VHH binders against Homocysteine S-methyltransferase 2 (SAM4). Designs and how they scored, part 8

Target 1, 325 residues: Homocysteine S-methyltransferase 2 (SAM4), of Saccharomyces cerevisiae (q08985)
Amino acid sequence: MARLPLKQFLADNPKKVLVLDGGQGTELENRGIKVANPVWSTIPFISESFWSDESSANRKIVKEMFNDFLNAGAEILMTTTYQTSYKSVSENTPIRTLSEYNNLLNRIVDFSRNCIGEDKYLIGCIGPWGAHICREFTGDYGAEPENIDFYQYFKPQLENFNKNDKLDLIGFETIPNIHELKAILSWDESILSRPFYIGLSVHEHGVLRDGTTMEEIAQVIKDLGDKINPNFSFLGINCVSFNQSPDILESLHQALPNMALLAYPNSGEVYDTEKKIWLPNSDKLNSWDTVVKQYISSGARIIGGCCRTSPKDIQEISAAVKKYT

## First folded at step 1 (VHH)

Design m2 (framework vhh_7mjh_2)
Fold by ESMFold2-Fast, scan of step 1:
Structure m2 (fold): chain B 325 residues (1-325), chain A 122 residues (1-122)
Amino acid sequence: as target 1 above (325 residues)
Amino acid sequence: EVQLVESGGGLVQPGGSLRLSCAASGFTVSSNYMSWVRQAPGKGLEWIGRIYSGGSTSYNPSLKSLVTISRDNSKNTLYLQMNSLRAEDTATYYCARELYYGSGSYEPFDYWGQGTTVTVSS
């Protein structure tokens, strides 16, 4: 294998910061793929022509996206599986059986690995239950969130990713609710047998979308202690406001000083709902250079981009990481 | 000009059923994600469910067994069917067009109707 196991590599290189890819869903949308679908960025993989026809336009677009992130300096990249739960796939595509679902996930992982090669790390990307119901930015899971069966929702995707040796890390991202976080942290090594991370969906004011503070999250982790799955490798923030993100990550570092962190914020662009276009944020006072320097100072080991981050953003992140490590 | 107009609310007995309508003009509902949201007196907004541009639906788990969202593309109209209504379902019901999320925008909706009031009382 050209790459060392991820945990060994990071332990052997304690000052190394890995550059993560950018926002795949928004990047594919910018390249002409219609991602306005419950399975989001996974939509191009649903058509059999993606797999059988080497001249498929969608196949070329997805491959070029991965290549552009690699050329920008990405060292760890995600599978295109943010809204790819069994529930989302079976309700919104022709795929109806667990066997068909497993074949889809295996093919997507194979495609991602083939695009990035053997020397890069690959994350199996899993979005929150909240993304299925469009609550990843509110955290509002209803009156009895403790009664939601998160395990049954995640189980088919988890069982598939656990068996796939082409994956180095499982990433639960945009988690907006404390009960979902607690559920993930409660799953033992038989359920999560690969290194994994949890990316939190946080308000600009520095609290989880449901109102839970970083200190309360830290207390949950401290209270669990040795009961937490030893594969829990990183905690961080993603799809967070660009300007506010360094202070939020620092608050998490202060609450959990020994925890390895990660951060991949939004680009800072603002959507004009009337004109239906993305505009540069005129209040974007920080550069990637400044933000990345602050992330590294707070203990970030993986840095990348979320919504509206492009290969150009990743190139700037990569340059800053090299400058400050 | 974008407009959403809800109708079908009124007084209903506990255990009864109602079908609400949302007539859209100035845009096509089948090209957007559309949601139903309610607000009980003195309470915050509660999301009921969504219909995607492709026609599939998702619901608030607390309400899934009680509600069904559908649409008629030829009438450019969204519907909410409610069954087994309880006093706590008393609220103003809104249809809303979902916003495409931006890096500085966390609001899921860009246009709302005026609302239609449902009162569940004996």
Scores: ipSAE 0.006, ipTM 0.314, lowest interface PAE 9.7, mean pLDDT 85

Design m3 (framework vhh_7mjh_2)
Fold by ESMFold2-Fast, scan of step 1:
Structure m3 (fold): chain B 325 residues (1-325), chain A 120 residues (1-120)
Amino acid sequence: as target 1 above (325 residues)
Amino acid sequence: EVQLVESGGGLVQPGGSLRLSCAASGFTFSDYYMSWVRQAPGKGLEWIGRIYYSGSTSYNPSLKSLVTISRDNSKNTLYLQMNSLRAEDTATYYCARGWEYSSSYTFDYWGQGTTVTVSS
């Protein structure tokens, strides 16, 4: 069924919590796609055979991934565009012009929408500048992070997504630095005319990767006040420790009690650097049932999974959301 | 200069107990999660558990019945108590600052390690 605008739907349904999909990059890697490339999970879309050949193995894999998340209970899903800045694409693929780049993004959005149908919400996923320089988990943007021109980096992707009516929400993921957060919030409606959210990259102690506290983030938001883009719709945490994430989201809720929140943590799996494999996280004390219940209590309106979360994880999230809403 | 120095390793008989210590210096010890990690000969790193500044602990479920982690913030010291040791517990034991070993951003400093040999 045709969907209402996202903000209206959530306002009309104040107890509704939307189930987000899982970790697309890691899921595609598990399905045999080689994502070890600067454009990450976008790599299968770069090949023209993905678009021209109905028997394309990669096309089938991506479609099945979306279908499996839908069958698990996902209600809002992302485009496969985490590392898909113009800079990343033009430097690492055959695509060299803005026109070709816009065509790629438009085709990815069309493909994602066709996979999920008209009754599901679609997020245009945007990774941080930190992901381009491999620092989204350290927040180390150098000595003068305030001098980084974030707008120039994001502008081509933002202008494309801003114009695309098939997108319901723009998601800035894994933001690890306060200056990047402040820049995004300060962009005007001509660039960010769609609802958007910011997912924060945070340490286990509940501070942003660059060391900024939740109180300091709240102060930046309060100081910006009416200057904040009115399309700013959610703030949350992603790619965060599974076990610690409920307390971190609660600290954000305490700092910003009127802000709609979202959360999508990692699976809790641990990477073995010697064997190059993922191991079950033996520190995973909580179930999805417990974690989701706590997220809802802290005001989460969108809940899903990040790295190493599978359709099975999303099915458990979906069951918990249904139980507690 | 951040330093983590493990001690208390040695030879122990199967079924025995051993307590390892880790002396921390060069940073505010009470501000950090601390962890124990081990590496058996010919195997990869195996996370044992972590402890928050408040004393709250989390353990590898396969090792939970074998180990207890504690800390003394006034002495800048981390402890690992091990009981009912088996030959399979023979490993070099590392003290680490941080909460998980799966990424360099979670463990930023490691001790030199102390060797535990479980043999009859």
Scores: ipSAE 0.000, ipTM 0.126, lowest interface PAE 15.9, mean pLDDT 83

Design m4 (framework vhh_7mjh_2)
Fold by ESMFold2-Fast, scan of step 1:
Structure m4 (fold): chain B 325 residues (1-325), chain A 121 residues (1-121)
Amino acid sequence: as target 1 above (325 residues)
Amino acid sequence: EVQLVESGGGLVQPGGSLRLSCAASGFTFSSYWMSWVRQAPGKGLEWIGRIYTSGDTSYNPSLKSLVTISRDNSKNTLYLQMNSLRAEDTATYYCARDLRYFDYLEGMDVWGQGTTVTVSS
């Protein structure tokens, strides 16, 4: 079944919450792919054997990952392109030209679409400038972050994704700094011609990694008013603490009550320092059932998982979404 | 066998300095990011900072002025230099192997046993 345009589908179904996939990078690492590379989870796609060899082990692993998330209940899924800026790719792979780069992105999008079929939604995933400089969890963009040319950094990937009709949504993930957020929000329809969302990288205390409050972010959005790109469709939080994420999303809802929200936190696993192992979340108040119920109450329209979230986590999210919608 | 072993902890007076070491074995140390994490008595884990494969560093903003992380890939060793130590810096200090796409603590897949630092006069 061909899918309706995402914004129309959600407007027609005001109580619908879409289930997003889990943490692709950590899931591929769990499946034996070596992702310790500046292009992160994109690394298997860089090898020509991924495309030319039907016996490629990496190709099979990536297909099985998508299939497992679909079987778990995922309805909207991401391209494997978090650290796939032109700068990252051209500096860290054999790809040196815009033409080669565009071919890589087009092939990855085609592969993702072929894995999920025509009835599921597809997000073109874009990581922040902070991910390129390895500061997406500190928000430390230096002394003059307002002077960073974010547009030139994002431009090649944005131009590619804007024209690709296989994508339903562009997702800016783990944005940790207010000046990067302001830059993205300043781009008009000629720069961002597809529906898009911004996922914020937030501290455990519920502020952006650089210390910016949810109220300050809300004020930036309110100051733009009718000038804001009409394609700005969701704001949310990702790769955030599982246990604290419902309160953080609620603070965002209180600051921006009319904004459609999304959330996809890290797993609820707790490290046992005595036993030296990761334990499942033992807090009964912070199960996926509880967290998803609270997300829905705060206006979340897309819910999924980030780092260390598996198909089992997505299955639990899917069950909770079905229960509370 | 993949292992991380911390050393250099002990008793130090307020205002003092201390250098911790972490010896890595059983994996290609030079190919991984490495982090330092601490846990004060009765408190949760607090991320201190990270060193990338390039040798560049990123710190918890609340601790940036007090610590320096470095690595020696020829010795498979990670270091944490701490200056101007305060009573509140009393904690068990862990080194950890650090994955690229993660929250500070959830991305750590290999941890050392920890070394205890006590700041007391």
Scores: ipSAE 0.000, ipTM 0.217, lowest interface PAE 13.9, mean pLDDT 85

Design m5 (framework vhh_7mjh_2)
Fold by ESMFold2-Fast, scan of step 1:
Structure m5 (fold): chain B 325 residues (1-325), chain A 122 residues (1-122)
Amino acid sequence: as target 1 above (325 residues)
Amino acid sequence: EVQLVESGGGLVQPGGSLRLSCAASGFTFDDYAMSWVRQAPGKGLEWIGRIYSSGYTSYNPSLKSLVTISRDNSKNTLYLQMNSLRAEDTATYYCARVYDYVWGSYEYFDYWGQGTTVTVSS
């Protein structure tokens, strides 16, 4: 059946924690799709055979990925649009116009909705400007990051998602720099009319990739106060160290005790932006059971996995969420 | 303002061929993907195919072997080549400009032509 609006559902069910899907890009790579491309996990959607041929191998792979996450217990899932800015798409694919770009995004959203059905929530996924320049894990936006026109970069994808009723939530992921965070938080309801969240890219010592502390981030949010877009629904951490993530989320909870939080960490691997490879981190010291329990105690309302997390990881997250809620 | 004008329809024998044209005006033709859609008497709309400004094409799989879509951006003109026509291809054929939301078979349209009628009969 049709789902309730996300904010109403969570308000009516104050103990509910939604299970998010896993790392789509890395999962598609594991299933044989080569995602080493500037548009990354969006690459299978660029081929017209994906849309015209129901027997397309890539179409089957993407559909099976969504189905496997649903079967694992995912209740809210992302569109496959992390590196799908107009700039990235128009520079790296046959698509050259805003009309063609909007058509691509609308088709991806329709496909995602058809895969998950009407009873699941759908996030329109947006990666940071840092992902376009391969700096989402360093936060190094150059000497004058305050002069970057983030709004113009995000505008085409944002305008498309903002008016698409098949989306329940807009997710800004792996934001690694305070000036980009400030830009997003400055956008009013005319720019962001749908519920949205911001997922922060933080290093293992618990600060934003650019060195900004959780206390400094909280102060920015507190200083904005009632001026903040009321559609700002969650703040969280993603693509972060598995072992360190519970302490980092707790520090964010202590700084912003009334803010609804979310967390979806990596499987323990870290991306090397210069070599463009995933480096093994330490083996996981804790189970999903332990980590999920700690996330819930810190106020997490959405929990899932990021890079290198699979349907098996989501199944373990789902079991832990059911156990502790 | 925006105008789309189809031409080339008419009566054709089974097994014959027709080339339909769509003349576009009032907008920058190169900025838009374009589609062909048809409607047989008493039936719903059936999407035929789309062509991006780059010339890249996508077709309804049921019709792919029977049709070819092309465009000439220098003339602001869209074309539909139809071969091996059958009585079932009798329909009004519409030229449509692709908008930003997916509707129908694969796209949402903000402007339509008036249509050109193709009748396949012996």
Scores: ipSAE 0.000, ipTM 0.122, lowest interface PAE 18.8, mean pLDDT 84

Design m6 (framework vhh_7mjh_2)
Fold by ESMFold2-Fast, scan of step 1:
Structure m6 (fold): chain B 325 residues (1-325), chain A 119 residues (1-119)
Amino acid sequence: as target 1 above (325 residues)
Amino acid sequence: EVQLVESGGGLVQPGGSLRLSCAASGGSISSYYMSWVRQAPGKGLEWIGRIYYSGSTSYNPSLKSLVTISRDNSKNTLYLQMNSLRAEDTATYYCARHEYGDYWSFDYWGQGTTVTVSS
């Protein structure tokens, strides 16, 4: 069966909440893929053996990851393209031309679509400019962030994703700086011709990584008004503290009550620096059931997981979504 | 709609060489395995070989010394070089695009080009 356009599907089903996949980079790392590379989770796709050898171990691992998220209840999934800007790819892989880069992105999108089938929604995932310089969790874009040419940085990936009809949605995630947010919101339909969302990188204290408040972000959106690209479809938070995320999403809802929201936080696992292991969330009051219920109350239409979220986490999210919708 | 169009067929003398081309339009071949397949008169389909995204190849063991498959993704074109042709190589030659990632399933076929090896 062919899927309806995403915004029309959600308008026709006003109580529907879509379940997003989990943290692909951390899941692939857990499955044995070495992602300690500037292109992050995209690294297995750089190897020609991934494409030429059906028995490739990495190819099997990536397929099994998608299948496990689908079996857990994921209804909308991402391409594995978080750190796949032209700049990152051309500086850190054998790919040197725009043609080779477009071929890589087209292959990754085709692979993702083939894994999930035609009934599921597919997000073209785009990480922030800050991910290239390792500042997506600090928001520190230097003294003159307004002088950064965000458009030129994103342009090759945007032009590719705009042309690919296998994508339903473009996702800008972990955006940690107000000037990057303003730049994305300033791009017209010729630059962003597909529905898109912006996922914010937010401190535990409920502000953008650079210190911008949810009220200030809402004011930027209100001030732009009708000038904002009509394809801007969702605003949300991702890779944020599990325990603090419901209150943060609620503050965004209060500031922008008519905005469709999304949320996909970290698993709540805590890294023990002495033991060098991830510890499970031991707070029994902070369950996916509780968090998802609060997200839905705040107007979330897409809910999933970010870092350290596994198919088991997505299964719990899916169960909670079914329970509260 | 993807179209695959073969060219380069014709009459060839025994021992001769021939290069077939397969031009794709309406869609890219760059993310797909591509194969050459032939059908001799009154016989079934015989797989010749496939070429992967990188240009690496896999051949029918019976034919590997006689053929070379290559691709030019910038021209969206597939090639089959044939050498030391024999009368038994007389067939209609098809290029075919594999279903994504599949070694034997095809989603698009060319119209075919005929090769006749005869004096």
Scores: ipSAE 0.000, ipTM 0.093, lowest interface PAE 22.2, mean pLDDT 84

Design m7 (framework vhh_7mjh_2)
Fold by ESMFold2-Fast, scan of step 1:
Structure m7 (fold): chain B 325 residues (1-325), chain A 121 residues (1-121)
Amino acid sequence: as target 1 above (325 residues)
Amino acid sequence: EVQLVESGGGLVQPGGSLRLSCAASGFTFSSYDMSWVRQAPGKGLEWIGRIYSGGSTSYNPSLKSLVTISRDNSKNTLYLQMNSLRAEDTATYYCARTPYEGWSDYAFDIWGQGTTVTVSS
């Protein structure tokens, strides 16, 4: 194996910060793939031509995206599996059986590993239950969120990723609700056997989408204590406001000073709804250089980009990480 | 209080037409893009289309010939016109506010309670 186990590598290199890739869904959309589908960025993998035809246009686009992030300086990258729960796949694609589903996930992981090579880390990306119901930005899980069977929802994807030695880390992204966070943190080593992280979906003012504060999240973690799965490796924020993200990560650091953190915000671009285009971030006071420096100061060990972040953004993140580590 | 309330669902014959309405309150409706999504019984969510604050539209290519989205900013109301309805169009239909900071047409920050459309003879 060209790479050390992730936790050992980071323990051996306490000042190392890994550069994560950019926003795959928005990047594939920019490259001409139509991701307006409940399985979102996973859509190109659903077509058998992606797998059977080496000249497939979509296959070339996905491969080029990975290559461009690698060339930009990415050291840890994600599988293209944000909206790829068994429920989402079986309800919105021709795939109807667990066997077919496992084959799809195995092929996606193999493809991702083949694109990035053996010296880079690979994250098995898992979106929240909220993404399936289009509530990852509100965190509104209804009147009785404690009754949602999160384990059964995540189980097929989680069991697949647990068995796959090509994955170094499991990433639960954009978790917007405290009951979902509690559920994930309560799963033992038999359920979550690989290192994992939880990325929180937070408002600009720094609370979880459902209104839960960073202090309340810290209290949940403290209350669980030794019951938390020892594979829980990072907590952080993703797909959050670029400009507000350094202060939000710092608030999380102050609430949980011994927790290893991660951050990968949106690009800061503003969408022009009438022109249907993204406009550049006009805030000249906030640059990747400034933001990355603040993230590192707050204890971030993995830094990357979320929505609308391109290889150019990752190149700037990589340069800032090298400068400040 | 920010809210969206759908209406206009019901039983319709195959080949028929139906118009759904969504009444918005508690925010400046004219400043936001709006979307329609649906969920068939026992199935996942399917995005139908988006109408931008200026009135231009974007549709799920699989549904473009079936639907038309429009808005009346003076009434704070969003509409979904459906034609040539089929049994597989039986679903609960939701309107949703689409923020400019969202990633795709599936990124919604508020959502209605839904209105049920049943296509059956």
Scores: ipSAE 0.000, ipTM 0.250, lowest interface PAE 12.1, mean pLDDT 85

